# VHH binders against Imidazole glycerol phosphate synthase subunit hisH (hisH): the designs that were tried, part 37

Target 1, 214 residues: Imidazole glycerol phosphate synthase subunit hisH (hisH), of Cyanidium caldarium (Red alga) (q9tlq8)
Amino acid sequence: MKNIGIINCGMGNLHSVSNAISNIGFNPVIINASKDLVSFACSALVLPGVGSFDLAIDRLEKKNLIEPVKLWIQEDRPFVGICLGLQLLFEGSDEGSKPGLKIFNGYVSQFKHSLVKKVPHMGWNKLYFNRFNTIDNLVPHYFHYDLQPWAYFVHSYYIEPKDCYTFNTTSLTFYGKQKIVSSISYNNILATQFHPEKSGLFGLFILKRFLSSY
Below, E stands for the ipSAE of ESMFold2; O stands for the ipSAE of OpenDDE; V2 stands for 0.75 times the mean of E and O plus 0.25 times the DockQ between their complexes.

## First folded at step 21 (VHH; framework vhh_4orz_3)

Design w4 (from v4 with V99I; at its last read DockQ between E and O 0.67; V2 from the best seeds 0.63)
Fold by OpenDDE, fold request of step 22:
Structure w4 (fold): chain B 214 residues (1-214), chain A 121 residues (1-121)
Amino acid sequence: as target 1 above (214 residues)
Amino acid sequence: EVQLVESGGGLVQAGGSLRLFCAASGFTFSDHFMAWLRQAPGKRREWVAMINTGGETDYADSVKDRFTISRDNAKNTVSLQMNSLKPEDTAIYFCATEIWFTGKEFYTDYWGQGTQVTVSS
């Protein structure tokens, strides 16, 4: 059974992610330091999180996980970013002042009060897909049967990628009048603004399909 | 400013053919998916065809094998060849940039003013 490393930046419910990973047939292992990556012989990494951007970066730095994670991604090893984990992949955030991982170009922005009624965006919401992007390979059944997948969100900020098409935006979601990129699939990276571990069968399915591809 | 200008519509007899054109400006055309939509009187706007940046196409079941969508990135144009037209194809046809689906619902970034297509029985 393949080990999936769950990076512990102290910003989320690791138990929920671990359960999801286990439910889809993998062995979850918690990564607290760079040495754990080697020790557990992880096949993939998951960076989950909910909360402060700066605090997450700080904790990753203190654990000396920034460079190993970057290297992991650069080596085309499978990586999953969830919610804050997605946001951390970018250059920075309105929420804080620390730089992100800079895996993707772009910034994390605060919701505009003119476009949304309430912050945070929390609860179930619809996903919009393009049939020709990579998500089609991950979830072809949903397109074939014209299913409408929903996912669970909990976030107060949203990503604004530069050159979105280069990063292969895979899903959109609308919160109020704000269009948000709700997932990105680029090479070895799957990153979601929603929480697949809390998104029922669809969430588990997309995780399994991605992780099984490696 | 994004502009999509449709042309080529008109009156045609059932079984006939039309070719619609759309001229796009105000954005990097080659980086965006394009689509055709249509809206018949008293009906909701519906998706007709789409084409991605690589030239792959998809069609609504109602027009499959009769309509063909194509694009010319050098000219910033997208076309819709409509063959074997039927009276039920009568509608205003809209050129649209980007298209995203959630079940039977869809979203597009922009669309033009449309061109009228009328198919007589």
Scores: ipSAE 0.702, ipTM 0.844, lowest interface PAE 0.5, mean pLDDT 91
Fold by ESMFold2, look of step 21:
Structure w4 (fold): chain B 214 residues (1-214), chain A 121 residues (1-121)
Amino acid sequence: as target 1 above (214 residues)
Amino acid sequence: EVQLVESGGGLVQAGGSLRLFCAASGFTFSDHFMAWLRQAPGKRREWVAMINTGGETDYADSVKDRFTISRDNAKNTVSLQMNSLKPEDTAIYFCATEIWFTGKEFYTDYWGQGTQVTVSS
């Protein structure tokens, strides 16, 4: 059974992610310090999170996990970012003043009321996939073609990548008139704005497929 | 800002061939996937062919093996070679950027004004 490290940044979704990892046949272990990565011999790392950008960064700093996470990614080891964990990969956020992990170029912006009626974006919404840069290697084929894939969203901020070459957009979602990049990939990084751990069979299959490929 | 200008449409007999061209401007062409869409009278717009930045292609079932999409990143152009044309291929053909699918529905950010292709029996 492979150990999957789930970074504890003190947010409330840790147990949901842990349960999802366990349910798909892996052993979830909680990472509170860099030595946990070594002692558990983790085969993949998950950065979850909901809520405050600055608070998550601050808690990672207090646990001395900023540089170990960056090193993990630099070593091209399997990594999953979920919701806030996607956002933390970017340079920073309108929500706060602390820098992100700066893995990718771009910023995290708040929804504009001119484009959306309600904040947060909360609930089930459909995903749009490109046939070339889709997560179809991570999802049973029939979800892309016969049934509209739906995922669960809860967020008040969304990523605005720069026009850059550093990652692939793998799905889009529309909330009101706002187009959202709802998932990205690059090398061994999968990151989603939606919560795969709360997105039913679709969400569990993308996690299982990704984690099983290592 | 973004402009996609189609050309090469016209009238052709069933079984014939036609080649469409698209000139693109206002964005970094080599960073974008490109596609062709079409809309027949009284029908919804549908996708026809797509090509990624590396030249890999995909086609709708109805045109597979008859149509060929290609791109020239140096000239910022996309083309669609249409062979063995049928009356049901009659439509306005649009050049477009990336196609994003949700089930059988799709979205694209930009498409042109289109060029008419008419196939007579």
Scores: ipSAE 0.626, ipTM 0.831, lowest interface PAE 1.0, mean pLDDT 87
ESMFold2 (binder alone), look of step 21: mean pLDDT 81; pTM 0.814
OpenDDE, look of step 21: ipSAE 0.676; ipTM 0.830
ESMFold2, fold request of step 22: ipSAE 0.526, 0.511, 0.567; ipTM 0.807, 0.788, 0.818
ESMFold2 (binder alone), fold request of step 22: mean pLDDT 82, 81, 82; pTM 0.831, 0.819, 0.828
OpenDDE, fold request of step 22: ipSAE 0.656, 0.609; ipTM 0.828, 0.806
ESMFold2, last read: ipSAE 0.486, 0.548, 0.545; ipTM 0.774, 0.809, 0.805
ESMFold2 (binder alone), last read: mean pLDDT 82, 82, 82; pTM 0.826, 0.829, 0.827
OpenDDE, last read: ipSAE 0.690, 0.688, 0.651; ipTM 0.841, 0.843, 0.827

Design w5 (from v4 with K104R; at its last fold request DockQ between E and O 0.77; V2 from the best seeds 0.66)
Fold by OpenDDE, fold request of step 22:
Structure w5 (fold): chain B 214 residues (1-214), chain A 121 residues (1-121)
Amino acid sequence: as target 1 above (214 residues)
Amino acid sequence: EVQLVESGGGLVQAGGSLRLFCAASGFTFSDHFMAWLRQAPGKRREWVAMINTGGETDYADSVKDRFTISRDNAKNTVSLQMNSLKPEDTAIYFCATEVWFTGREFYTDYWGQGTQVTVSS
């Protein structure tokens, strides 16, 4: 059974992610240090999180996981970013002052009060897909276009990708009048603003399909 | 400012053909998918066709094998070749940027003023 490393930046419910990974037939292992990556012979990494951008970066730094994670991604090893994990892939955030992993160009922005009623965006919401670069690429024909997929969100900021990474947008979601990129698929990276581990069968299938591709 | 300007519409007899054109400006054309929408009188706007940045195409079932969408990045244009036209194809046709779907609903950032296509029986 393949080991899936769950990076522990102390910013989320690792148990929920672990359960999801286990439910889809993989063996979840918690990554607390760089040596764990080698020790557990992980086939993929998951970076989950909910909460402060700077705190997450700080904890990753203290654990000496920044460079190993970047190297992992650069080596085209499968990587999943969830919620804060997605946000950490960018250059920075309005939430804090620390630099992100800079895997993707762009920033994490605060919701505009003129466009949303309240923050955070929390609960189930609709996903929009184009007919080419979709989550269906990972799970072909799972969702017919007559079906409306939903996912679970909990976040106070949203990503604003730049450059070519914008073209790898997998899904959009609307919170109030704010259009948000709710997922990105780029090479070996799947990154979601929603929580697939909390998104029922849809989330589990997406994770399984992606992780099974490697 | 983003502009999408459709042309090529008109009156055609059933079984005939038309070619619609769309001239795009105000954005990096090559970075966007392009689509065609249409709206018949008294009906909701519906998606017709879409082409991605790589030239791959997709069509609504109602127009598949009859319509062909194409793009010219050098000229910032997208076209819709419509063959074997039917009276049911009568509608205002809109050029649009990438269309995003959720169930029966869809979203697009930009679309033009449209061009009228009328197919007589």
Scores: ipSAE 0.740, ipTM 0.863, lowest interface PAE 0.5, mean pLDDT 91
Fold by ESMFold2, look of step 21:
Structure w5 (fold): chain B 214 residues (1-214), chain A 121 residues (1-121)
Amino acid sequence: as target 1 above (214 residues)
Amino acid sequence: EVQLVESGGGLVQAGGSLRLFCAASGFTFSDHFMAWLRQAPGKRREWVAMINTGGETDYADSVKDRFTISRDNAKNTVSLQMNSLKPEDTAIYFCATEVWFTGREFYTDYWGQGTQVTVSS
């Protein structure tokens, strides 16, 4: 059974992510410090989203995890970002003033009230996939061509990539009149604005397919 | 600002060929996937062909091996070579940007006004 490191960047939803990882056949281990990555010999790393952008960055800094996470990604090791964990991969956020991990170019923006009726975007919403940038092994042809997949969202901010060539946009979602990049991939990175750990069998399927590939 | 202008449609006998063209402007063409859609009278719009930035292509099953999509990044153009045309290919054909699917539905940011293709039996 492979060890999957779940980064503890604050009090929050570690239980549901850990349960999802266990349910799909992997051993979740909590990462509180850089030494835990070596000690548990993790096969993959998950950065879940809890709290605010700045608080998450501060917590990672306090635990000395900023550089180890960036190195993990630079070494092309399997990585999953969930909700805030997707946003932290970018340059910064309207939510705060601290820089992100700057893995990708772009910014995290607040929803405009002229485009959406309610903030946060909370609840189930559908995903749109492209035939090229959708990873076929991750999201089977049946799901994105014959079955309308839905995933669970809870967020007040969304990514605005600066360009489309430093990563693959793997899905879009619409909330009111706002188009959202709801998931991305690049090499061994999968990052989602939705919560696969809260998205039923569809969400577990995505995690299982991704983590089983490595 | 974004403009997609189709041309090359017309009336053709079954078994014949047509070549459609699309002139694109108002965006960085080489950064975008491109596609052709079509809509027959009284039917939903359907996707026909797609081409990514690297030149990889994909086709709807109904047109596979008969239609060929291509692009010219220097001229900001997309074309669709349609061979062995059938009456079922009769439709308005639209040039479009990236196509995103959810089940049988799809989304694209932009498409043109279309060009009529009519295939007689």
Scores: ipSAE 0.586, ipTM 0.806, lowest interface PAE 1.1, mean pLDDT 87
ESMFold2 (binder alone), look of step 21: mean pLDDT 81; pTM 0.821
OpenDDE, look of step 21: ipSAE 0.656; ipTM 0.828
ESMFold2, fold request of step 22: ipSAE 0.509, 0.517, 0.483; ipTM 0.783, 0.788, 0.760
ESMFold2 (binder alone), fold request of step 22: mean pLDDT 82, 81, 81; pTM 0.824, 0.821, 0.818
OpenDDE, fold request of step 22: ipSAE 0.667, 0.694; ipTM 0.833, 0.842

Design w6 (from v4 with M50L D65G; at its last look DockQ between E and O 0.68; V2 from the best seeds 0.64)
Fold by OpenDDE, look of step 21:
Structure w6 (fold): chain B 214 residues (1-214), chain A 121 residues (1-121)
Amino acid sequence: as target 1 above (214 residues)
Amino acid sequence: EVQLVESGGGLVQAGGSLRLFCAASGFTFSDHFMAWLRQAPGKRREWVALINTGGETDYADSVKGRFTISRDNAKNTVSLQMNSLKPEDTAIYFCATEVWFTGKEFYTDYWGQGTQVTVSS
């Protein structure tokens, strides 16, 4: 059974992610340090999180996980970013002043109160997909064409990728009048603004399909 | 500013053919999926044909086998070859960028002013 490393940045509940990983037939292991990556022989990494951008960066720094994660991604090893984990992949955030991982070009922006009723965006919301989602996009036909897919969101900021289409935007979601990129699938990276671990069969399926491809 | 300008519409008899064109500007054309939409009188706008950056195509069931979408990245154009036209194809046809779907609903960022296609019995 493949070990899936769940990076512990201290942001959010690791339990739900661990359960999701187990449910889809993998072995979740918590990553607290770089050595854990080797010790557990992880096949993939998951960076989950809910909360402060700067705090997450700070905790990753303190754990000396910034460079190992960057290297992991650079080596084309499978990586999943969830919610804050997605946001951390970018250059920075309005939420804080610390630089992100800079895996993707772009910035994390605060919701405009003129466009949304309340912050955070919390709860189930619709996902929009193009009709050319491939296996690489991790969207099965039946979810895309036959069902209206929903996912669970908990976030107060949203990503604004530069050249977002070059990063294979997988889904869009609308919160109020704000269009948000709700997921990206690019090479060895799956990144979701929503929480797949809390998004029923759809979320689990996406995770399983992605992790099983490696 | 994104601009999509349709052309090629007109009146045609049933069984006839038309070729629609769309000139795109204001964005990196080659990086975007393109689409044709249409709206008949009294009906909701519907998607007709899609083409991704790789040239793969998809069609609504109502036009499959009759319509062909194509793109020219060098010219920033997308076209719709419409054959075997039927009266029910009568509509304003719109060129659009990426079309995103959720169930039976769809969203697109931009579309043009459209070109009228009328198919007589």
Scores: ipSAE 0.715, ipTM 0.848, lowest interface PAE 0.5, mean pLDDT 91
Fold by ESMFold2, look of step 21:
Structure w6 (fold): chain B 214 residues (1-214), chain A 121 residues (1-121)
Amino acid sequence: as target 1 above (214 residues)
Amino acid sequence: EVQLVESGGGLVQAGGSLRLFCAASGFTFSDHFMAWLRQAPGKRREWVALINTGGETDYADSVKGRFTISRDNAKNTVSLQMNSLKPEDTAIYFCATEVWFTGKEFYTDYWGQGTQVTVSS
């Protein structure tokens, strides 16, 4: 059984993510310090999160996990970002003042009430995929069944990638008049604005296929 | 502003060939996937052919083996070679940017005014 490290920022849905990882046949382990990455011999790393951008960065800093997470990604090791965990990969956020992990160019923006009626974006929504990106390859046969993939969202901010829009974008979602990049991939990174751990069989299939590739 | 201008449409007999051409401007062409769509009278618009930034292609089942999409990033152009044309290929053909799919539905940010292709039986 492969160990999947789930980073504990002191925030988020650790129980839901752990249950999802267990349900798809992997062993979830909680990462509280950099030594846990080595001692558990993790095959992949998951950065979950809900809540405040700055608080998550601050807690990663206090646990000395910023540089180990960046090194993990630099070493091209399997990595999953969920919701806030996607946003933390960027340069920064309208939600806060602290820099993100700066893995990708771009910024995290607040929804504008001129474009959407309610914040947060909360509930089930459709995903749009192109045929060339990683998530389309991880969800086999979905076009053969006329299936519209739906996922669960709860967030008040959304990513705006720079110079990597088509290169890193895996799926889109529309909320009101706002187009959202709802997931991205790059090398061995999969990151979603939606919560695959709360998105039923679709979410579990994405996680299972991604994690099973390594 | 984004502009996609199609040309090369016309009347052709069944079994014949046409080549469609799309001139693109107003965006960084080499960074975008491109596509051809079509819409026959009284029918929903459908996707026909896709091409990514590296030249990898995909086709709708109805045209696979008969149509070939290509791009020239230096000239900001996309072409669609259509061989073995059938009357059912009669439609307005549109050049488009990235196509995103949800089930059988799709979305694209930009498409052109279209060029008419009419295939006579």
Scores: ipSAE 0.540, ipTM 0.791, lowest interface PAE 1.3, mean pLDDT 87
ESMFold2 (binder alone), look of step 21: mean pLDDT 83; pTM 0.834

Design w7 (from v3 with S104D; at its last look DockQ between E and O 0.63; V2 from the best seeds 0.62)
Fold by ESMFold2, look of step 21:
Structure w7 (fold): chain B 214 residues (1-214), chain A 121 residues (1-121)
Amino acid sequence: as target 1 above (214 residues)
Amino acid sequence: EVQLVESGGGLVQAGGSLRLFCAASGFTFSDHFMAWLRQAPGKRREWVAMINTGGETDYADSVKDRFTISRDNAKNTVSLQMNSLKPEDTAIYFCATEVWFTGDDFYTDYWGQGTQVTVSS
């Protein structure tokens, strides 16, 4: 059984993510310090999160986890970012003023009332996949046959699709008139704006397929 | 303004070959995936072939091994070599940007006016 480290940035959905990881056959362990990565011999890391961009960065700094997480990614080890955890991989956010982890070029934007009726984007919405990426290979075997890919979203900030030189956009979602990045994949990084831990069988299959591939 | 202009369509006998071309402008071509779509009269538009920025390709099952997509980033062009053509390949063929799939449907931001390909028995 592989240990999957779940980074504790002091916010939201750790319980839901832990339950999802356990349900798909892995052992979730909570990471509060860099020593936990060594002592648990984690095979993959999950950076979850809801809430404030700046507060999450501050809490990672306080726990001395910024550089260990960056090193993990530099070593091309399996990494999953969920919701805020996707956004933290970028340079920064309209939500705050602190720099992100700067794994990808680009910035997180606030939804504009002129483009969408409600903020936050909350609820189930469908995904549009690119076939040149690992997410498409991780999921489509089952879902091309029976189900359209829908996932659960709850967020007030988004990443607008950009050219492929900055990051690999692997799925898009439309919310009102706004086209958003709903997932990215690059090397051994999988990051989603939606919550796979709350997205039913589809979300669990994405996590299981990704975590089983290393 | 994004512009995609197809050419090279025409009438061809079954079993023959044809090469389509697409000239792209109004965007940084080398940053985008490119695709070919087609639409037969009275039918829905369908995806045919795609090529990413690195030159990797993917094809619909119905044309795999018969069609070849390629791109020239220096000239901002994409082409579709169509071999072993069948009457079922008769359609208007459209050059397009990235194709995004949801179930058995798809989305793309831009496509051209198309070029007619007619395959006769």
Scores: ipSAE 0.527, ipTM 0.779, lowest interface PAE 1.4, mean pLDDT 86
Fold by OpenDDE, look of step 21:
Structure w7 (fold): chain B 214 residues (1-214), chain A 121 residues (1-121)
Amino acid sequence: as target 1 above (214 residues)
Amino acid sequence: EVQLVESGGGLVQAGGSLRLFCAASGFTFSDHFMAWLRQAPGKRREWVAMINTGGETDYADSVKDRFTISRDNAKNTVSLQMNSLKPEDTAIYFCATEVWFTGDDFYTDYWGQGTQVTVSS
C-alpha cells in the first residue's frame, strides 16, 4: 500500500484528511519534518490547511519543510494542496506579509465586501468544469459517473493566478458575485480551494483519481 | 477588450451546410478554449461544441457527427462546419470562450453578438 504524506503545518484537520486518504485505499502518514519524506517512502504529498497564511508559512519554515516541498514539486512528484495548501503555492497573500512557495505565479486576494455578503465562504457550493482541463480526463470521467458537482468550502481568501488558464484551471466556483478558481490541475499538482476530504464521494473520487495516477 | 465577432449565418434548406466563423481579439487566443453556443426562439441557450488549446474537440449529442469545430491560432479564428442541417438547428449561434459546466447549466466569460442560422423544411 502506498504511503501518502500529509504535511503537518498545524493549520488543518489532519484526522479528516487521513481518513479520506485511508478510505480511498492509501496509507496516510503525517509529515513533521523533511526526514519523514524519506523514512516513510511517500508516494505523494498532501498539504492541507485552514487559517492564517503567514502562520502556515512560519510553521513550515520552522519544520524546514519549505525547500523539501518545493523540491518535491519540482521533481514532478505528486502533490495535493487543499484550501490553504492551494493558496500557499502562490507568491503571497493579502492575509499576510510572508512570501508563499511561489510554485504558481499570482496572488491570494481578500474577498471584496461589495461582491460577497459575508466572509468566510463556508459550506457546500457548486463546481463548474470545462471538459478538457483535467488530469487524466478527470472531468469527463466525473460526468460519466454522474457525481454531484458540489464541494465544501471554508476560506476567506481566493487565488488570483496570473494567466490562470495556462495553469490548467480545473474548476470555477461562484461565491456571491465573485468568480473564484476552485481547483487547479497542473502536471503533478492537484490543488483545490475546496476540501475534498469533506466533499463526499466527489471529493474522494478526485483524490483517488489523482493519487492513483502515480 | 475581448471581442468575438461571428459570421457565416444565413438561410439554408434542410440537409444543407453552413460554415460559421468567429474572429477573436483582446486576449491571448491560443491560451483559451473556444466554443459555440446557440439559442433557439423560446429556448434557453445551449452549448454546441468546444475545442481546447490542443485541438481536441467535443460536441453536444444533438450535433455530434454533423458539426465540426476547428480553430486557427494564427488567425485568431474559430469555425463551425455545420452539415446535414435540420430545422431544429435554427438558432442564433454564438462564439464563446471557455465553457464551464455544472449539471445541465454552463457558464462562459465571453460570447459574441451571434449570427442567425435558419434551416427551412
Scores: ipSAE 0.699, ipTM 0.840, lowest interface PAE 0.5, mean pLDDT 91
ESMFold2 (binder alone), look of step 21: mean pLDDT 82; pTM 0.824

